# VHH binders against F-box/kelch-repeat protein At1g67480: the designs that were tried, part 1

All scores and structures are predictions.

Target 1, 376 residues: F-box/kelch-repeat protein At1g67480, of Arabidopsis thaliana (Mouse-ear cress) (q9cag8)
Amino acid sequence: MQAFALSGKKRIVNHGMCFSKGNLDLGSRLSENFMDDPLIPGLPDDVAKQCLALVPRARFPSMGSVCKKWRFVVQSKEFITVRRLAGMLEEWLYVLTMNAGGKDNRWEVMDCLGQKLSSLPPMPGPAKTGFKVVVVDGKLLVIAGCCMINGSLVASADVYQYDTCLNSWSRLADLEVARYDFACAEVNGHVYVVGGHGVDGESLSSAEVYDPETCTWTFIESLRRPRWGCFASAFNGKLYVMGGRSNFTIGNSKLLDVYNTQCGSWHGSKNGLTMVTAHVEVGKKLFCIDWKNHRKMSVFNAEDETWEVVALPLSGSSRAGFQFGKLSGKLLLFSSQEETGQCTLLYDPDASPGTQWKTSEIKLSGSCVCSVTITA
Positions, changes and structure headers below are counted from each chain's first letter, unless a header gives other numbers; antibody chains aren't numbered by Kabat.
ipSAE, averaged over its two directions, is called F for ESMFold2-Fast, E for ESMFold2 and O for OpenDDE. V2 adds 0.75 times the mean of E and O to 0.25 times the DockQ between the complexes of E and O.
[cut] stands for letters that were removed.
The coordinates of atoms that the task and the answers printed are left out; those that the model quotes come from them. Centres of patches stay.

## First folded at step 1 (VHH)

Design b1 (framework vhh_7b2m_4)
Fold by ESMFold2-Fast, scan of step 1:
Structure b1 (fold): chain B 376 residues (1-376), chain A 119 residues (1-119)
Amino acid sequence: as target 1 above (376 residues)
Amino acid sequence: EVQLVESGGGLVQAGGSLRLSCAASGFTFSSYAVGWYRQAPGKQRVVVASITSGGSTKYSNSVKGRFTISRDNAKNTVYLQMNSLKPEDTAVYYCAADEYGLGWSYDYWGQGTQVTVSS
């Protein structure tokens, strides 16, 4: 085992927000003030929250700038619940795009109709590759990755959070183990990271889970075999890890490793794919673009653990260059290698056979690196 | 039934040496790749070294130059020679066997053997 320098950051949660240990006293004082003063003069706080919930999502950053109490309300998990009950939830698509030459990465935002909104403020920290993105509690997390320093690849444990309601970035607790090209998914409100390459470029079998309530990373049972270049998806309280390879194998793994979050144990099979260049979950299905057959999607049904194939309506091209998005229960297919020529396809799994594919009017400013859908 | 049994662990002072053994039964050992893994309390399980059926070896960067993996197919045994031991080598050491090589099929695991390196 190697010494790890990236452990020991601790945070607490107050009103759905994570604070560094050094800010604990400030957070406690703010919490006391909320108990004494009403959110809106003349109204009980529960009624005030219902009134605030009727405001369109685009105005939340402005609402959060009114006072500290409104800021904390807008950031809270409770506020998302109040908005859901009011029928006011809005689904927005966030796409990380790279411009010509790969020098300027930006997050583009689109509403549920595909209309472009303002871009996000720049991500803090150095530019990285091999990182993963995930959504938990209506927040976007950008986890770990690596960067080139003095000709060497340096693994990171940094975790950044984007609050979609306040339009602001913050830093969360670092991973216990710096890693890149790892698997990542959210399961029942917790974020799992599995495998990847470590600080010495070694294949990792370790896995960690992030609890937003405690703001801490904790090790879980390791994979039976180390793997990197793998990916993860979540179905029915279980984490499904597929693809990748080990520094000890002669090729890519067909292993499917499944972690049961209830009992805390791994089990596995050879019912996975060897190389997957793009993947997305829609409902109970996992849609994958296989490196060997880029003109077809391999679709995994988590309910019966069977695979099916769906043809792509493409005339033929290179195997690389496609990324998925999800919007309004439909799958979007973006070309990640096309920087100025935009082609976005829409797949509706619920449409009649032969009518599932349509051209989308969504046009990205650059190639798609990754995307997430956030409802708030 | 398939069994892997580790042995040779113990307490040793920093700078010392230990040789671990993994005895296999219940399968055609000579056709299997075998790896050594380790896990310290409260830490992740990590790969240490592996050896293929053909005798090709790989090592993690933390043990290169200090540890040597070898196999004796006549005795159905894999060895891990550990030299220049450090306190950070303290862990439970496990062996695992895979018919196609690590990452291709289910691993057969032993119960582990404790190695403690005093500082």
Scores: ipSAE 0.000, ipTM 0.201, lowest interface PAE 15.3, mean pLDDT 78

Design b10 (framework vhh_7b2m_4)
Fold by ESMFold2-Fast, scan of step 1:
Structure b10 (fold): chain B 376 residues (1-376), chain A 121 residues (1-121)
Amino acid sequence: as target 1 above (376 residues)
Amino acid sequence: EVQLVESGGGLVQAGGSLRLSCAASGSIFSTYAVGWYRQAPGKQRVVVASITSGGSTKYSNSVKGRFTISRDNAKNTVYLQMNSLKPEDTAVYYCAADLGEYFTSSDYGYWGQGTQVTVSS
């Protein structure tokens, strides 16, 4: 009650917590001292970094094992810049799949050609649902969610990070407010979480932003109306929140809440979608599978805030479970239907009209829960 | 996300009883509304009974007084107790979970694979 308002607020941890958790990318005196020693004896550090950048991404965990200085280099966002300049960036697709019983979830990784790579180590902590995944600075974040503890449903504030360069998990600062079934997106290097359900299942209007440089969550202006089951996308420094429910009525609201990160304010319109089964952002467009019509894709153009419709080549049951992936500038649609089983479709937005859809050779080990693409 | 598995179907004589179970896994269950649907051969899938997250129930006129829907959130399971079964109740029974209070369309939420109920005369 009053105690929560006055003293129940969780402290935001500082930049030093990232250092203590092995996520080392400090611009401090300590980092400067490490950089004074040569990376490779006989070479200037700039030349050494260029040499390291030519190594295939699959070797990064081994490189990080050579010494602490190489570990710092391969973890840094500056190394991504060096690799970009060298033409060595690699795009990998990470897919979280669940088996037929829904009891085991596993991260699988594929290269830009859809070839399976080594599996990820298991996520730490208890199994959760209603969590969100996002990529920031080449790292995968798994945020919040809920689980059953001692027969009670518990909303989580836990945040875990997978480091693609070290092939390892670490724990980041917790959210200020535990939540599940919330909206999440990355905007200009910061991660936003909005709404959802709280610890007692209440609908939330609060929102928070994560700064990877300070490793802290900070509250931003709350939504005007609480909402859960909503989703978010990011365009031109703005966060677009659509869908979900604000009360017990079935999601019939086309409310679009837009947060401007530059001025720090929300504005609303009725130019959104009610409920969405799957969504993905490509360029300045948001591709959505509507909850009620699984035979079409609704496409939002953020530049003019208009909608268009793209037909799916799938026929039959609306019972299909849909999730998107993105690889090599194209959309992947992971689906499972009663008649056809699991299949993967590929959509090329740059292909000639009528030739945009193809069947993909990508085969998942189970149903897709979510996916992310990480370039490093 | 919610994965639903139906069980308890089978063959029963007219006037008999069956209890169907819908077990949920992979997601938070207590906040979901759950409905039972059935589909007879050559017919559309229709709603039979529903229960909200708060425990409020609704029944179709064809089953009112004979069927009872209930939930056990500790076991992540919803039950459909079917009494005084008639040959007309023969159908594949599906459970569906929705984040909303009520189902307004068969397009909503998560669906199970179904369980066959056959009532002989």
Scores: ipSAE 0.000, ipTM 0.181, lowest interface PAE 14.6, mean pLDDT 77

Design b2 (framework vhh_7b2m_4)
Fold by ESMFold2-Fast, scan of step 1:
Structure b2 (fold): chain B 376 residues (1-376), chain A 118 residues (1-118)
Amino acid sequence: as target 1 above (376 residues)
Amino acid sequence: EVQLVESGGGLVQAGGSLRLSCAASGSIFSINAVGWYRQAPGKQRVVVASISSGGDTKYSNSVKGRFTISRDNAKNTVYLQMNSLKPEDTAVYYCAAEPYFSGDYEYWGQGTQVTVSS
C-alpha cells in the first residue's frame, strides 16, 4: 500500500494488525508490469541499470521525472546494490537545524566532504518535539512526537517519510499508540519504537515494529517496565534500549532492555547508561554523552557489553547543547553555547591515540536538533 | 496531569528565614525541571531559582548566596530555603514545572505570599 499526503489517510488503516493483506502483493504486480518494456531502448535491463547507476546522486529527482520506470528504478533497493557494485554510492549527511529563536526548523544536506548541498522541502504537519528520526531503505522517517495545541501538550502518532530520490515528503501509516520521548532504531530493515510518553503523559511499555514491505505497524512484546526519555541502538539483529525514567522509580534507570528480533523476546540487565543528551552508533560501538556530565563520552561495546570513557576537548562552566552526526566512518559532535556560538568537532576512532579529536570545518546554520546519514 | 501546591509562605522580619515547599502530584517523572518565580505588586514575574531533574541549580543574582533550592525525590517535593530576607523579597512566590523536553514552564502552582517587614 502506497501512502500519499491526505489521500493516503483514507486508504491506510489505523491498526496495522487489522489490515487484510494476505492476497495482496503489490511488489510482484509492479515487477510484472515493467518486465516486458526495456528501461533504455536497445539495451538489456541489467546494462541499462548499470548506465543509470553512473548518474550523480544530485540528479536522481530529475532522473525520476523522466518516466515512471526510471522513477521505480531510482527508488529501489536493487538500484542501491547496482550503485555499490559500480563504486558510485554517495554518503550524504542530513541535519535538522533550529535558528536562534527556536522557530525556523530546516533540514540541510551535506556531502561526504561536508560541503553544503541543499535543504529539504518543508515537512508537512505541525512542528513537533520529542519525535524520532530513522533511515530505512534509503528513506528518512520522522516519527510521532508532541506539539502544543490550544495550550495543551498533545502526543502524535503521525509518521512522515522523505524520499531522497524524489526529494518529496509523504505520509505513512500512523503508529498504533501516539507517543513522544520514545526509543527508536532500525534493525534488519524494520523500524522499532519502544516506550515514551502517551496521550495522557503516562509512561509506556508498549513497542511497535514497522515493516516497509507491508507499510504497517505491528505490536511486539511490551517491556516489563514502562520507560520514557530512553534511546535505542541496534547490534547483531538485536535492539538495545537504554536510559530514561519510569514512574515505578524515583531516578534515572540503568536498565538495559535487549530485544531479540528472531525469537521476539526481551532480556534485561543493569548494565545500561542513565539518560543521555546525545548518542550515535559507529561500527559496533555506541557513543553517549550523559545529560548531567558534558565533559566526557561513555562508549558501549556491544560485543562484550563493556563501557569505556573518552574525554571531550570542550571546556567552560556554561552548559552546551550537544548532538551527534556520522560521516565517512567518523563521529561529528555539534555543540552550541551562548558565549562561543556553534562549533563542530570531529572524532576519528582510527586515528593515533591523542589525535582523535579535531575541529571540523562543517558550520551548521543553527543548533542541531538531530541528524541522519543516507547512502544512495 | 501534574499539579503543584506551594506552602511555607508568611510574614517574617528582615534578616529572618523561610522555607517554601512545592509538592508535585500526578505524572511527576514527566517533569524535567522545577523553578521558583516571584511577582511583587505592579512588577513582572521574574525567575528566582531552578533545579533540574538531575539536581543542577541556577539562581538569580538578587538571591545568590541567600537562597538555596533543593529537591526530595522520595517526597516529590522541591524546597526553596530563603535566608537573610530583605523587604525587597516581598512577593507572591510561584512554583513552576517544565515538562520533559519542552523548554517551557507549563505547570504552575497557585502561589504563596511572602512578606518581609522592616
Scores: ipSAE 0.000, ipTM 0.142, lowest interface PAE 16.9, mean pLDDT 78

Design b3 (framework vhh_7b2m_4)
Fold by ESMFold2-Fast, scan of step 1:
Structure b3 (fold): chain B 376 residues (1-376), chain A 121 residues (1-121)
Amino acid sequence: as target 1 above (376 residues)
Amino acid sequence: EVQLVESGGGLVQAGGSLRLSCAASGFTFSDYAVGWYRQAPGKQRVVVASIYSGGSTKYSNSVKGRFTISRDNAKNTVYLQMNSLKPEDTAVYYCARDYTEGWSPLYFDYWGQGTQVTVSS
């Protein structure tokens, strides 16, 4: 009988907030068109945007503080396009780390050389686990998850957005179904969430897609088999879902569910993995670390749906976690060990055989929970 | 070869009692956490009761005070004593070995084939 009452109230408020922001953006655009309020005195707005695009990314929060017109420019996806054309895009690594004390999580930011920048402001809302992170339109989304309330796990539908240009958090529309330990990936500018555990800890088959243009979540065709603990990657307009389990049919499965975003249908095969401890997409390949064998990576090639195996260096730990990141087209492997602290390895898939692995200068303050790369 | 075999299910009237048994071969229960799970048609498998290697027990809220889990290490058997049975207790009951002493099905090594319990009004 449990309808998610809290989610219903939050959905109404969040939908209203998203539409209100859209109206403000429209008003700002109209003001720019009338030339009564130029971005830079003496220049057309298009030329002014080209000048602003040459400013280093670290100055964007300060630039957004100058006036509301500059704020709207800096946060826009159009500004990313202008910076790309100017050759000024900067790639930054965002890593969620758990402190050495094990009870405090924080976002650390590093540039493409591994130099530490400022930490993010705290995420709004209660601390959660089983959430997923994704990047869409240059924004970081932190989606759903669960928290402990009165000794019970409570699934959340909350969605928060971090704007890297303004260094600020905002709240987006809630999911239609609260969930944790679900699969999540961005495909062609839309965010997909699939499966997981629901409000009563049940395995979910439902899936939803977020459209940043409309600021709404919409159901898509459900999976044939419910699954939780699964993960997703995106290739050529398709969503690939692997791993995890179902509480209906306990057992290991190599089930690969593929969603075609153009025709809106699922197709299944048995060419997936049973379980992984870490995964990352680099180029046209998906890199996975098997939960049973931490001395190899299984590499999926989406073009021909084949698997290859890459050996890990013997510096791996079996007592601590492994997590992936990506930076400059290369794979980062974050490792944490008791007594030895943090270690980061770099894998270059394009390097000559036998030279793909190197030690990275990136050192985390704690164990890696998750990471994303944002280019702006 | 590891095997778990459930027995003791059947048809019983509301308010009645049943005792389920889970016999293990190929390993000893004293080294593992063992749980009882149930699954009604069209529903997920949910935990009913667990007994851990140290002897501690946990129960779901729906059965606490009515069901008792126990083990006999000499017979390599775990039991579920079900009292004050209700129609909503109708399900297939499964025995499972747990390597990590957790509640998550992700960590279970082996499951039995199940035993049907039907509680009539």
Scores: ipSAE 0.000, ipTM 0.306, lowest interface PAE 10.6, mean pLDDT 78

Design b4 (framework vhh_7b2m_4)
Fold by ESMFold2-Fast, scan of step 1:
Structure b4 (fold): chain B 376 residues (1-376), chain A 120 residues (1-120)
Amino acid sequence: as target 1 above (376 residues)
Amino acid sequence: EVQLVESGGGLVQAGGSLRLSCAASGRTFSEYAVGWYRQAPGKQRVVVASITSGGSTKYSNSVKGRFTISRDNAKNTVYLQMNSLKPEDTAVYYCAAGLYDTSFPEYDYWGQGTQVTVSS
């Protein structure tokens, strides 16, 4: 999401357009100062932005507190581009961990070297499960899910955004349909949600797309069959939906539903994977852990739609939790085993065959629920 | 996390009936496929019946027509109604839960078991 400011009929564009009411209120009070004053005295604004881009990412919340002009710069999509050109982009790993009691979930943050940073502020709203997390335009979105109210599961449509530069949460537009255990992925700057369970626990075929530029959710063509417990991955402008189940069928499906964002239509094949417990995208490949064969990873190549298998060094178990992370172009496998306790393995796809797996120095404080990587 | 507790086992004469209950604590049962397994002394644990989150049922050939699996999501409980019991049905009966039910797969969560003994 890009911000803009407006004063009366004058418009101050701050690296894009978002028609959120909150952005209008903030911008209108800053219009005169923003238009006339330089970011850094004695420098053109483009040169000033290049100078600000050299500051370490950990200092961005402090930079945003200096003045509102710097705040608008550090939260902008353009600033990510300036930092990329300066070679200053920083990759941080965000891991949601759960303690041994299943209580006190926390977001742990680590830099590209695995060094622990500060935790995120608490997520807004009631504690939820079945929610999905996604990154778009350098922002973390936490979407929907369900909570227990008076012993009943209540589906949510709430959407929250975490801004890593400001270290703060904000609320975005709600989904059109409350849902949990749905598929979610970002494709070319838009966020897609597909399927899941609805308000009465019914299986959903509906799908929606979020446009950060307009700050709105819009329905897209529904799936032919409802699906829940499914997941999504994005490759080459297409959304790939795999796994899960439907109350329309008596068993799990190998159905791969592919949404083409250019023509706005779904296409199906039987080349999907059932019973996936963990997945992650690295390059043009999707890595999956199967419930049936937890001693191996199933790897999907989106270019030719072929599957291959990669051996796991761990003695896998359906009794142990496995989750993926991604850092510095490498795969992280988080596991909690009875005998070994918590451990993290590192998989380097570019290493020689037989040398791809190593032990990682990263030690989580609890079991991994989910993870995302944010580059800013 | 889910904890499963079986109840309703006991001693019964051949031709009699028993109703087993599997109660869950923790995460709700409505999301889970649930299976009943049994293990006789000195034998491998084998599947008896399963029920999906949507209510679809499967039975092993040895119990089809005699046993009925059902669920009550409001009580977080799955039942196994066992009719026309035979001495061959003597075993410890285990409840198991998981997100997927394809072809009598291994489940992640297991109960401690309940003994069923059928007199010849």
Scores: ipSAE 0.000, ipTM 0.164, lowest interface PAE 16.1, mean pLDDT 78

Design b5 (framework vhh_7b2m_4)
Fold by ESMFold2-Fast, scan of step 1:
Structure b5 (fold): chain B 376 residues (1-376), chain A 121 residues (1-121)
Amino acid sequence: as target 1 above (376 residues)
Amino acid sequence: EVQLVESGGGLVQAGGSLRLSCAASGFTFDDYAVGWYRQAPGKQRVVVASISTGGSTKYSNSVKGRFTISRDNAKNTVYLQMNSLKPEDTAVYYCATRPYGSIYTEGFDYWGQGTQVTVSS
């Protein structure tokens, strides 16, 4: 049965803009029209962009509805740069929460002060697990995962993008290989996916990179050993992959696989961490919660590849699940307890010893599944 | 050393009840979601129920309303109360665990040895 077979070619983006200046053809009528009309009558386009950059971020969907040329501006990477130069960048925290019934997953948005702003529109497609989230070019990507169909686990290659400026979802090009429980991180404007489980539940060594300018996934050098249940972090143009297993038997790996994005090669060491339940990158450090030491964080310094341990100031939280958030260069530690509900701690790595931990005013409406920070 | 030990399986007549237990040791039980899977002869292993770290539960459509999953973190144990058992519930039942993730993936950290449930007509 091949009624829904996809063939060997990738689908390109169905909706939204996924082209850079380099993708616009000289013979395009659409491109010519964008050049002919000013953004704001009576002003050069550079000055008009500076004026638009002064508008609060919450108004971007309204700005994008004025005309296609304004929509193009607010969606662009260049607009983020213009806003940075104007001192107008806003850092918002996006948290995927699950309610107490476990049946409603929603994205909640908070500003840099923890004030709740909005909820995102519902994610498209069937409910999935084992997916990964990442931010590239001010856009939120939700990648792959698996779902249960007719009693079978089905690996997905689906990729969805949330545009923070338009408050809307769109579908991007599918992965080359459907996968779940894989490693994912953004490195220098490109999104990397590594390993995981494939369609037959096999452990994968393949890896792919997404280029937002071409809107395509391309294979990179595979891992030397397959791995699933692993995670990734990015430092100094390199992708660090840790954790995971090669097969179904006991054998989580301390293997650290490092991909250099400039020379396109993998290097390995045994300086990784075996089991990690939550992780977050702040500055040049990777903060991990070890499943055996839930009262401590293991901290990786990417500059010298050393590990250190930081104590958690937790009491009465033996039933807590932990997830990280990141805001203003500080760590948020979200915990969910059956008895006491949700609480949030703030860790400032730059504070004096003994004063690094504080209680946060941020309150989640449910358990944290994952979070991302988007600056635009 | 991490281990999961299932118990409570056996032979029961249709309409009867069984309570399965999954005893966990060697890890921080409170930080792990736990699921029950079953595998009948000649069929693939399928999920029947799961419970999150916070106690939220999910059930497959075939067992919803008949099976109840619960956890006792003080005893590091997960239970599956099976009521109104049918011959088609006959299978080996497995306990599996994963930190903060979904039990709908086969990529669990740890699996138990399984316990046989046989439901006669």
Scores: ipSAE 0.000, ipTM 0.265, lowest interface PAE 12.7, mean pLDDT 78

Design b6 (framework vhh_7b2m_4)
Fold by ESMFold2-Fast, scan of step 1:
Structure b6 (fold): chain B 376 residues (1-376), chain A 119 residues (1-119)
Amino acid sequence: as target 1 above (376 residues)
Amino acid sequence: EVQLVESGGGLVQAGGSLRLSCAASGSTFSDYAVGWYRQAPGKQRVVVASITYGGSTKYSNSVKGRFTISRDNAKNTVYLQMNSLKPEDTAVYYCAAQEWSGYYTLDYWGQGTQVTVSS
């Protein structure tokens, strides 16, 4: 099945948007005097970085506007490490919401206490569905998806990155294969995309990995069977792919495909979960809302590859759908129904049995499409 | 939310034809792609044919050249035209629609319609 709709690989010549060990330029001519000026006059650069690390995260866009050298510092992976050592890391929740009119999407930001901070600038490019979001090196990636063109769904290979330090979007290299409804997860600093529907809606077995240091996508070993509508999680250097189906396999697959990133090979088992409406990782556990049973969470323990079930505290006969948020090691469950009586639920996996659930005062401006947590 | 209702099943002689219909309510065709599936007693449910909103089609090897899937977006209806029917085509036929929304997908299933092909 090869219909070429390869969007070209686009490498950004501006090295501020092409990550190479943080803010290191690879193969580009450095501007004169860039390394000659100290970060802060009178201080060694390591001490200066420690001083900059004490600045609140909300001021990073302003800090990045001071000069090119400060801009590169606040964007770097190394700066996250310096802030971690200084005890200054801040955890923010980013939620993509959709208005009742169905097509007005916005990213909203909340701090570690759930207080609303801001909204992101609009995502560039055409409106898409079936895309995936992931965080790598403190950056939000929005990957692929599909558009409705002339009455048909057209798969996209577009990749966009949001930089929280610059408060701006940029374009990354396109996928090798346009896809939607695929599995996506970050493993040890690399982003994996697996399966989905391709051009003309064919079921895909191909998989690709993004390296932020080289700013390139490369193919990895394909799945043994095509699958779409699947989801992924990452534990201990392995990628776990569950759910979905192919055009020649019926119903939801319990197949668990596991990719070992060290040896570069897939292994399969049948202890996976069927299709889910929402999932989130906390520690070594994967929390899922099964599409068949909205009154329970299915919880996967990656250490022993076993499942447990956690009941949702739902009243009456309602079958409310939920989307996850993750904040301070706890789960937020945002109701997908536009009813005034539905509240946000909070689940604390570390609380004593019977005390794990409470209601949250957090309110969204619309229906939750997806969320990510970014620590910087 | 979309609800699917199948119709058009029945008893036919080998070599005969049937046309199945899958009517959707609650959502427009822009919200989903549609597939026809079948399940014989004691067997797994298998895909027969699928159609995207734009009309791109796929068929399983067992029915290719005999079955035709089509859609009428104005009526929110998908059809499966079954020609040159064989006894092994006997099964309950199901319609399924996939809803696309941002990060997640949901499948909606009909109740099924029985097709029996006598030898």
Scores: ipSAE 0.000, ipTM 0.300, lowest interface PAE 12.6, mean pLDDT 78

